# VHH binders against UV-B-induced protein At3g17800, chloroplastic: the designs that were tried, part 29

Target 1, 346 residues: UV-B-induced protein At3g17800, chloroplastic, of Arabidopsis thaliana (Mouse-ear cress) (q9lvj0)
Amino acid sequence: ASSASNDASSGSSPKPIAPLQLQSPAGQFLSQILVSHPHLVPAAVEQQLEQLQTDRDSQGQNKDSASVPGTDIVLYRRIAELKENERRRTLEEILYALVVQKFMEANVSLVPSVSPSSDPSGRVDTWPTKVEKLERLHSPEMYEMIHNHLALILGSRMGDLNSVAQISKLRVGQVYAASVMYGYFLKRVDQRFQLEKTMKILPGGSDESKTSVEQAEGTATYQAAVSSHPEVGAFAGGVSAKGFGSEIKPSRLRSYVMSFDAETLQRYATIRSREAVGIIEKHTEALFGKPEIVITPEGTVDSSKDEQIKISFGGMKRLVLEAVTFGSFLWDVESHVDARYHFVLN
Short names: E, the ipSAE of ESMFold2; O, the ipSAE of OpenDDE; V2, 0.75 times the mean of E and O plus 0.25 times the DockQ between their complexes.

## First folded at step 14 (VHH; framework vhh_7d4b_2)

Design r3 (from m6 with Y53W; at its last look DockQ between E and O 0.01; V2 from the best seeds 0.00; counts 0 for: pae E 7.7 > 2, placed apart)
Fold by ESMFold2, look of step 14:
Structure r3 (fold): chain B 346 residues (1-346), chain A 121 residues (1-121)
Amino acid sequence: as target 1 above (346 residues)
Amino acid sequence: QVQLVESGGGVVQPGRSLRLSCAASGFEFSEYTMGWYRQAPGKQRELVASISWSGGRTNYADSVKGRFTISRDNSKNTMYLQMNSLKPEDTAVYYCATVYRSPYLKDMDHWGQGTQVTVSS
């Protein structure tokens, strides 16, 4: 298990299609296909998943050979663990390649790694601020909840997209990762909602004439769950309370989410696989760098040396919409792959 | 403020050459795929040529292959279309267009205002 650096990126190398570079043999193969023949990526993934399944099956068969007298059972167990870790890393990269392919099919490019810009204003956000392509990728009900999420992050500056803020790069990365996780959750719930709505299978006749009273309860519960993510509130400067109240139109998806019991809601809020968690972490690190965390003698986190960046509110909006879309695609990709190569625990 | 300005259009005889330029400003030029489209009166707008944001991949409509050459100069924020062996059917308004870091050539983010090319005796 080794991690190769991208210090070979000097010179006139082509600019990458995605911030995270794939390093496994399968990942490098899929990266080439993503650039040259993106329409072949689904077939190439099926081939890679078959190879991965064969490798996993052969590990089960090799378990019996460890019973030979005189063999180092501790060494064989360590080797088997390393091979399983390699398969997990390969699967992560397959999933990432599929997410990238979905962005390419939607004609939406992932933003590049955040680095100092030659822009005269010193801003890091050189990407376009038009977001219609991203907005069209979500159901109307899901987008209403995405809009509320944006309002929590941007606050009163939802209409002041040209203004620039100087903010912690660590904080932007935290907001990005939280937004990916939120998009994953929203897609998971929205898929169930759309299916049940289409077949007219709704739990307990929810949200009919009870809208005015349950709207207040439902919005408060939902906003509390979203507001418990500290990364969301920090960028908005404590404006998360703005997400409550009668100014927000009730959403059928919000009402549907609030019809779940607390145990079901918590289960749906959890990322299902280690691989999906790893993708979120590695993709975020590719965009914003690995955070430096210093623990004080009092046991608290010291981030006083955190890098500051300048970003417009329009640039931030685009970044958050990309993050939510990434999470939504990750849910779809995870589900698709799990049907072909079982890896999700539950 | 994003701006794409075409130039180099004009009236020429069949068989002659023209070079179109598209000067870009207000965005990071090196992050955008650039393309040339054309539209004759009463016809749909069609892709003529495109060049990737890296400059290494080009694509051409069948009707112009071997006659037209697209290029870009990222230091001058300018894309070019060299049009050789012009034919009367090349008469159209030529537009430059761009899309952020995409291998696909549809749903462009920005369009220029166009430059007229007329090929006639």
Scores: ipSAE 0.013, ipTM 0.541, lowest interface PAE 7.7, mean pLDDT 77
Fold by OpenDDE, look of step 14:
Structure r3 (fold): chain B 346 residues (1-346), chain A 121 residues (1-121)
Amino acid sequence: as target 1 above (346 residues)
Amino acid sequence: QVQLVESGGGVVQPGRSLRLSCAASGFEFSEYTMGWYRQAPGKQRELVASISWSGGRTNYADSVKGRFTISRDNSKNTMYLQMNSLKPEDTAVYYCATVYRSPYLKDMDHWGQGTQVTVSS
């Protein structure tokens, strides 16, 4: 009687493809397709968008029914609002699924949710620190801007990727979210830049002449676009702004951004859709958790509940590059979906 | 029915503190961006502070930055405004407002009735 040792293969629950779990019926469906047949996600999304369009059109026709008695109007409005919110949630999750699909196509695994590490070092960055695949996803001009962004965040530590820092989890989440928004902005600007470059309509394309444009004013506008999120500046511990000025390489894309008027810059720095904003928040929360803001009886923000995490600078670099790339892809998929299902409010 | 009910207003001396509360009902509170507006006599209504649906992002008017703190408790469907170092210029009717998942409180979906805050010596 050979005792078949039932090696209970501890079924390692398949590592989730993305940190955010999609909850809508469409989102759950797309999540399954992402795992089984990722190449079918675009086609599946088209079908879901057609359904959303049909649902939206059906609700528009019912608004003109003047005959709803007054008591029923409130209920009708509430139902309509709930349905609209449901459609919006579905749309958010469609956008997220498409962003995830783009990472999969690039053979880049998303960083998992940050959890307390069982590592004796206490490091939370268990993900690979290789970033070459992420770097190659961007135009050379955009990458230069991303590099400058990294330099702003990591400072003198860009060369010391193995060193570990203890950092507020909340702060890391803020830097991540800000970097997503920056990626969104950069992709939008880069697309315009590349188009204008191709059309040879870029101002000043010919003369590489040495005009010493005084370095001083350009830092302010980049800082303004980035500083609209004061949270990014707080991550660079007390490194005086004076030291960062020397390593910022002039880039053509930077000069192009600096040529924008304030209104254009504000427009480009603004996330166009509520759905995109929702995705940024939900994804960030899925990674880092929901921030708990406790106000003391004295009216001060109690930071005592802020969890400190240990992360390598290489791990941080990976997070920032992922975030920028996420934002870039979010712009692309938002534009793609908007062309098929108009939802961006101009 | 969507309801926003402000409380905590009153008359205080300069330099004192007040805490406003906005109790929300009739909607999924955790899905809505919340904000405080104020309107002084003879002035336009202005944004004071906003907080995202998750509480992860806050925004403040420059005039109240460092003195006011906006927060929310989604388990209680309540938003708060801690107002410290109050000034006479802070005298206004304070309104609670909400919008579904919008970072921009330009088009608010719903408004409260307001609560009076008076800062006087």
Scores: ipSAE 0.022, ipTM 0.454, lowest interface PAE 6.5, mean pLDDT 81
ESMFold2 (binder alone), look of step 14: mean pLDDT 84; pTM 0.851

Design r4 (from m6 with G26R; at its last look DockQ between E and O 0.57; V2 from the best seeds 0.68)
Fold by OpenDDE, look of step 16:
Structure r4 (fold): chain B 346 residues (1-346), chain A 121 residues (1-121)
Amino acid sequence: as target 1 above (346 residues)
Amino acid sequence: QVQLVESGGGVVQPGRSLRLSCAASRFEFSEYTMGWYRQAPGKQRELVASISYSGGRTNYADSVKGRFTISRDNSKNTMYLQMNSLKPEDTAVYYCATVYRSPYLKDMDHWGQGTQVTVSS
């Protein structure tokens, strides 16, 4: 009697393609297509956007029907609000699916949700630290800016990627979200820069020589774009932004950004749509969780109960590069969707 | 558009109690960390208390600790501030505000119109 050892193939549940689980009917549908037929996602998105448009138009027509009896007006308004929220959620998930598709097209796997590791070292960065594919997705000018961003975050540890640090999980998530926003900003600026470069209409194109632009003001603009999150500066161990100023290489794109007036800079530093902001938040929460936070009287997040994680500087570099790339793709897909389904409030 | 409406303010004697309410509408109230702020005449606006999105965590200014209690009912989209043992120094306009929807990204704060609290003998 040969005991057939039932090798219960521990069916390793297929690793999710992305950390955020899409919940809307459209989002679930797109998630399935991302797994089975990723090349069909653009066509599927077009269909879903048409449906959203139809739904929006139908709701607009019903607002003009003055015939709703006064007793039902409250219910009607509530239903209308719920439907609007549903459409917004669907739109957010469509944007997310498109960002995920762009990573897939680039053959870059997204970092999974950060969880306690079974690794004896307690390290959470179980993902590959190879970042060359991410670096190649950006223009040379944009990559220079990204490199400077990395230098600000990692500081002197950029040369020691194997070293492990114990860091607040919340802080890592904040750096990630800020990096997404920065990627969004950089992509927007870079697109304009590349266009103007092609048209040979860049400001200051003649004299290569004299832009000794005083180093001092450029740190302020970068800080203004990044300083919407003062907590990113705290990650660098309280090293005064003055100390990192010496290693920031002048870049053409940096000079271009410095040529912007304050209004233009503010516009470019602002996420255009609520949906895009929602995606940044939800994606970051999917990676790092949603801890209960309170604010101190000083106006800062109370970090006294933060979970501590162990992460290598190589792992952190990978997260930041992913985040910047995510933001860059988010700009592209937001623009793409807005051209088909107008939702960006100018 | 986020709407916040404060109520429950008034004139009271020292040592008395008031309960402020903030009714929230037109946003996902249960997703936000919320707070109460106050502004006394000639002073800067200051945080009085904050509460996490679930209500599981709270924080207070030292000046009100042990006297004030912040709470929320997400089913009613309402936040409360129970103010006990009121002092003349608590005289201010009290504001309800959204603080964070996500712990990772600071969004624009939304404010109510405020409610006047006056503590006088």
Scores: ipSAE 0.776, ipTM 0.910, lowest interface PAE 0.5, mean pLDDT 86
Fold by ESMFold2, look of step 15:
Structure r4 (fold): chain B 346 residues (1-346), chain A 121 residues (1-121)
Amino acid sequence: as target 1 above (346 residues)
Amino acid sequence: QVQLVESGGGVVQPGRSLRLSCAASRFEFSEYTMGWYRQAPGKQRELVASISYSGGRTNYADSVKGRFTISRDNSKNTMYLQMNSLKPEDTAVYYCATVYRSPYLKDMDHWGQGTQVTVSS
């Protein structure tokens, strides 16, 4: 089983279009179309969703058939569980393929799996650090919130992007995952904001104001965006609530988010589907690995593969912007697919 | 929605052993770093032991190291705490809890109801 490794090491194969490799029959089919005819991916997805709907409808008919009363109920339950797991995996991979397709339409290459670099400095960030394409993908109001998020992560070093840091790969992955969840949250809120702005029903009118409490509320919003779904945990670390509060500029979207009651904020901070959470996990694991972790009684994370990496602050900015964009696309893709094949239960 | 149910607590004499179980349901148990916590009367909850998603790594509080063993069986969605050489200071309510979903998503929002362990007589 070393032959696949030899093909990759020879450099005779094209670079992967995304770090996560799809495993299901539908995922493998969509992966082929992504490389050969990416503009056909939406049509191919529609076919796959129709097949999923057909399979769900026929499974319901099989439950009602006369053969079910004459068979072992334990065997039936086990088969149904296996089919549900297969359906979930297929749906996850459809969603991922659509997110990848959106990056391809934007002419933005996804960062590859983080691995040792041939760069003499030892830096892992071999990807471009200019980010103008990523920045243009978001509304002006959403972009302002993304900038505030970057300021929280990078601090004063946001103006010194050539500086290089040595940092835990695990921690970079945690920041990446949190940034994906934040992008998902921001897109969800921004869509509501843009609709209400168009209808001229925004709270507090159009006059934005400065406030000294924005840093604390911004941190609460960020932490709420990583709140757990019942099946999935939330990440809330690596960003201090007390940093650079005087640097963060007021924005209309931030003020809009501050107008939510706690119940609404919690709902918007939650990833709606198991499938979307599964993609966030699998994508970040494909990028950064899946080390065995435990915690100490003091609350410190301890890892079997606590690898240190060298990364420029420009490289870190690029990762975070990609993560936010990935989350933003995931919200759109999840909503699009749910309209055609209902799977979101929230 | 997530369910964590502890069992195996009771009253035992010092020096004896007890085995706690945590039955997990309605979530992907095998993706989680899990922990056992305890809370003695008048004290805050403290971590006793944690175990990685596969069981390949564990960590223990110094007060129980060498006496307690955490383990898991992902095929049965169950985590265990083998408690040997029990001391009166081990008296507490023991809770199982989630800690992390994979390495990247912290999740400490799910706890069992607790099981009482009393070491006396």
Scores: ipSAE 0.663, ipTM 0.875, lowest interface PAE 0.8, mean pLDDT 79
ESMFold2, look of step 14: ipSAE 0.592; ipTM 0.846
ESMFold2 (binder alone), look of step 14: mean pLDDT 81; pTM 0.828
OpenDDE, look of step 14: ipSAE 0.662; ipTM 0.866
ESMFold2 (binder alone), look of step 15: mean pLDDT 81; pTM 0.828
OpenDDE, look of step 15: ipSAE 0.755; ipTM 0.902
ESMFold2, look of step 16: ipSAE 0.645; ipTM 0.870
ESMFold2 (binder alone), look of step 16: mean pLDDT 81; pTM 0.825

Design r5 (from m6 with D109Q; at its last look DockQ between E and O 0.54; V2 from the best seeds 0.64)
Fold by OpenDDE, look of step 14:
Structure r5 (fold): chain B 346 residues (1-346), chain A 121 residues (1-121)
Amino acid sequence: as target 1 above (346 residues)
Amino acid sequence: QVQLVESGGGVVQPGRSLRLSCAASGFEFSEYTMGWYRQAPGKQRELVASISYSGGRTNYADSVKGRFTISRDNSKNTMYLQMNSLKPEDTAVYYCATVYRSPYLKDMQHWGQGTQVTVSS
């Protein structure tokens, strides 16, 4: 009697494609398609958007029914609010699915949720640190800006990718979210820049020679657009802001951004839709968790109970590049969906 | 539209208690860190207390610590401030406010209209 050792194949639960789990019926459907038939996601999204439009139109027609008795108005409003929230959630998840699809098309796996590592070193960055695929997704001009962003975050440690730092998980998440927003901004600017470049209407296109690098104080406006959170500067341990000035390579795209007036810059630095903001938040929370946050009397986040993680600078570089790329794709998919569903409030 | 409506303010004697309520609507209340602020005449607005989105974590200004308790009921979209052992120095307009939906992104803060608390002998 040969004892067939039932090798219980530990069915390695298929590694999730993305850290955020989609919960809406549409989101769940799209999640399944992403796994089985990722090339069908655009067509599936079109169908879901048509359904959302139908739902929205049906609610608009019911608002004009003046005959709802006063007691029912409160209930009606509440139901309407719930339906609107549901549509918003669905739309957020549609945007997310499209961003995930773009990563899949680029053959780039998203970083999984950050969890305590079984690694003896305690490092959380178990993901591949290869970033070449991410770098190639951007225009040369945009990549220069991304490089400068990385230099700002990693500082002198850009050359030491194997070194490990102990950092607040919350801070890493803040850097990630800020980098997503920066990617969103850069993509928007880069698209305009590339268009104007193609049309040969770029301001100052003729004389490559004489732009004397007047060190304009433009570092402050760039920092203002990127550093919505003053705490991002603290990621580079004690390196005086004075030292970062030398390694920022002049880029054409940087000069172009500097040519913007304050209003234009603010417009470009602002996320257009609530749904896009919601995706940034939910995706970041899926990666880093949602800690119980309270504020100090001074109005700052109480970080006294922050979880500390160990991460390599290579791991951090990967996170930042993913984040910037995520933001870039978010701009593209938001624009794509808006052209079909018209949800961006101008 | 985001709405925050404060209630429960009034005139009380020193040493008495009040309970303030903030009714929230027009947003996902359970997702937000919330806070109570106060502004006395001629003074800047100051944080009194904050509470995390689940209610699992709270923080207080030193001036009210041990006397005030912030709480929330997410099922009712309501935040509370129990104020015990009230002092004349607690006289102010008290405001309910959103603080953060996510710790990773700064969002727009929303404010209620405020409720007057007067502590006088």
Scores: ipSAE 0.760, ipTM 0.901, lowest interface PAE 0.5, mean pLDDT 86
Fold by ESMFold2, look of step 15:
Structure r5 (fold): chain B 346 residues (1-346), chain A 121 residues (1-121)
Amino acid sequence: as target 1 above (346 residues)
Amino acid sequence: QVQLVESGGGVVQPGRSLRLSCAASGFEFSEYTMGWYRQAPGKQRELVASISYSGGRTNYADSVKGRFTISRDNSKNTMYLQMNSLKPEDTAVYYCATVYRSPYLKDMQHWGQGTQVTVSS
């Protein structure tokens, strides 16, 4: 379509829908669909995932049917490395496109790359500070934890959103990325919490049947799981059944998180896939840049060349809420894609 | 599996030179800020020098500035420390380590096993 290319080149480019430009063939294809027919993005992603699966199956078939010639072993290994790099980039960009689609579906525009504006104040935050849509995208329990996160970042300035600070662009990027990680973690835990809360609310009362309660999940399942573990028997004297029920309360997500053992908590705090980590890095770099960094003898990042920016506390709040929402969507998107094309390392 | 292997240590006289090498494998070396650290007997480990992922920026402890030069060759997954005008106070075990892959996402730091440098007459 040379006529379509000429029309695009002759017109002014619209504002980008996201700061990261996608470079793979699949990513560029999905970028066009995101603009033209966003409702078709899920179907286009399914098509791309089917192609990835076909390529993976063909790669296995090709290896099985190909004989091993001398110098061709090195060539086949280099081709396999190239295909794996292409697969990773394609998959990263599928994840990103799906996250962007979720923002579009929520009618929330992603902030553009952070740069000085023509605004007379010199502030970088030209984006709206209205955050109502972002706040409504989360369960009430998850939002409580997001609010606490904001309070830790903004401190006393939670009520003074028009105030402007001059701050390291690198530091803002670090806060953004940490907030994406936190949103990913929160969604992972909240999803489990909401499911368990719903399952503990049975539609039938005591009038229906006591036997269904004995077969259903709940207190009996919890006690059975705890009792079936060999090492738990050593703690029987220190843990009461009444304490178990009261320690896991459906009223707050914080209490639920504190009920996890250390291994489970550490696992949930970790981003599952390298592709998801890669998207967090690339998205953050698209927003804030990729500086050359070194470390001082004191163990701090050397920011002597670090760019300073002006940003309002309202602008900062908007960035953090977007970051948490991005992480939350990334968890859902990663899970969705993994179910259809397995890529998460175990 | 991440592996860092130091080499090039030894016993030298004051005023002489040594070149340390750190061979890296099991990770994307060219994406990492890297560092050389040292630990003298009875002292805490300290940063000697660091180098950005491309090699475009470096930083040195004041005690070695002007005498030591850190460098890297990303095509060979290798980092170097050229140590000139060595002094007895440079005697230590020298370690290479990863520092950061990204300034935005903090990684677990990986360490080599170390190489002994002894400066004595």
Scores: ipSAE 0.605, ipTM 0.840, lowest interface PAE 0.8, mean pLDDT 78
ESMFold2, look of step 14: ipSAE 0.541; ipTM 0.795
ESMFold2 (binder alone), look of step 14: mean pLDDT 84; pTM 0.854
ESMFold2 (binder alone), look of step 15: mean pLDDT 84; pTM 0.857
OpenDDE, look of step 15: ipSAE 0.755; ipTM 0.900

Design r6 (from m6 with D107E; at its last look DockQ between E and O 0.47; V2 from the best seeds 0.61)
Fold by OpenDDE, look of step 14:
Structure r6 (fold): chain B 346 residues (1-346), chain A 121 residues (1-121)
Amino acid sequence: as target 1 above (346 residues)
Amino acid sequence: QVQLVESGGGVVQPGRSLRLSCAASGFEFSEYTMGWYRQAPGKQRELVASISYSGGRTNYADSVKGRFTISRDNSKNTMYLQMNSLKPEDTAVYYCATVYRSPYLKEMDHWGQGTQVTVSS
């Protein structure tokens, strides 16, 4: 009697494609398609958007029914609000699915949720640190800006990718979210830049020679667009802001951004839709968790209970590049969906 | 539209108690860190207390610590401020505010209209 050792194949639960789990019926459907038939996601999204449009139109027609008795108005409003929230959630998840699809098309795996590592070193960055695929997704001009962003975040440690730092998990998440927003901004600017470049309408295209880099004031506007969180500067341990000035390479795209007036810059730096903001938040929370936050009397986040993680600078570089790329793709998919569903409030 | 409506303010004698309420609507209340602020005449607005989205974490200004208790009921979309042992220095307009939906991205704060608290002998 040969005892067939039932090798219980520990069915390694398939590694999730993305850290955020989609919960809406549409989101769950799209999640399944992403796994089985990722090339069908665009077509599936079109169908879901048509359904959303139908739902939206049906609610608009019911608003004009003046005959709802006063007691029922409160209930009606509440139901309408719930339906609107549901549509918003569905739309957020549609945007997310499209962003995930773009990563899949690029053959780039998203970083999984950050969890305590079984690694003896305690490092959380178990993901591959290869970033070449991410770098190639951007225009040369945009990549230069991304490089400068990385230099700002990693500072002198850009050359030491194997070194490990102990950092607040919350801070890493903030840097990630800020980098997503920066990617969103850069993609928007880069698209305009590339268009104007192609049309030969770029201001100052002729004389490459004489622009004396008056170095001074441009760092403040870049910092203003990126530093919605003053805490991003603290990631580079104690390196005085004075030292970062030398390694920022002049880029054509940077000069172009500097040519913007304050209103234009603010417009470009603002996320257009609530849904896009919601995706940034939910994706970041899926990666880093949602800690219980309270504020100090000074109006800052109380970081006294922040979880500390160990992460390599290579791991951080990977996170930042993913984040920027995520933001870039978010701009593209938001624009794509808006052209079909018209949800962006101008 | 985000709405925050404060209630429960009034005129009380020193040493008495008040309970303020903030009714929230037009947003996912349970997702937000919330806070109470106050502004006395001729003074800057100051944080009184904050509470995390789940209510699991709270923080207080030193001036009210041990006397005030912030709480929330997410099922009712309502935040509370129990104020005990009130002092004349607590006289102010008290405001309910949204603080953070996500710790990773700062959004614009929303404010209620405020409720007057007057502590006078």
Scores: ipSAE 0.742, ipTM 0.894, lowest interface PAE 0.5, mean pLDDT 86
Fold by ESMFold2, look of step 14:
Structure r6 (fold): chain B 346 residues (1-346), chain A 121 residues (1-121)
Amino acid sequence: as target 1 above (346 residues)
Amino acid sequence: QVQLVESGGGVVQPGRSLRLSCAASGFEFSEYTMGWYRQAPGKQRELVASISYSGGRTNYADSVKGRFTISRDNSKNTMYLQMNSLKPEDTAVYYCATVYRSPYLKEMDHWGQGTQVTVSS
């Protein structure tokens, strides 16, 4: 994994636009374009995707030559593995550059790598706590789900955003990554919901038409899916069994999610490509580091020597909203790139 | 493909020592937090010790602390468990396993086939 840079010692070392530094030749090229001419990033990406397709087609010709007598099968296999690894890294970095570009278009700066600041409180959150731009990037129905997610994370402190807590950096990173995956899931579901709403095909009509029996059946289906596949519960984190009670205001998107059968819910909770999973991992590691991790006999990560950070609840809210937005953009970017260079298998 | 192969188990008398080895292949061993687990017949599998990817941190179950030592040699893709002052309650099948590559995403679970350790009175 890579780390973010924040070296500004001489004015010739500008502050990085994103915490993850891209290392491939294509990634370094796109990073330069992101800084110098961000409006050209889509065209630069298209050029890189055309090169990837050309390289893939040429790989077919090399495969034919490897079949001739005298070819070292072991050497050919190793060369093919190197080319595949380079292709994967290049594609990951193209996807990341496109997500960064979407944040730039929205006029939202990504949070830099988390480190202590010179703030007298010692807080790490040097980023603004004002989040109106992030909130406006999502449909009203999607935002209702995001708000419930925030309420589960922040609890009673939703109204006390200036308070500062000391919390495990590792734990914050875990919440961030889970929130990215949740945003990816929400965008995927919301796109289907918005299409079906426009076509007036929504199950059961409005959410006010859903009876107690239908709500109980939807809850039972969700609980069965979570019991069979615990990962579904984690990826659908804002839709917990606890959150199905009367305390959370029903929304049309929440009701729509509860109408899915178990197979559909599991499919939607899964990140579609290995490249997208790789970006989530690398981006989160760029923000929060890759600590030396051991597990306790109880099965939990040993946090006893974990780095503690001071962060305001407003800073935490900003991180979670960025994470959800990152996941939402990642869904769109993945779909866009797959249409031009097929790489998604499910 | 990913393989974890334990060795070094056997039958020993109380108070004696054994050294278990776990040979890893098919993945980047040096990127993983690793663990030794054990399972006695009819009991749940339990963590005995874990070691961070570099070897810089370790954690032990209270029942073995001070008697067992986990270590690794990333140049040989091998993890070890030195088991001193063995007791009858240490009798179990011992497994090596991967624990984490990234603490922020879902754990990857790869397990060895296990090696029997029997401490007879």
Scores: ipSAE 0.563, ipTM 0.829, lowest interface PAE 0.9, mean pLDDT 79
ESMFold2 (binder alone), look of step 14: mean pLDDT 84; pTM 0.851

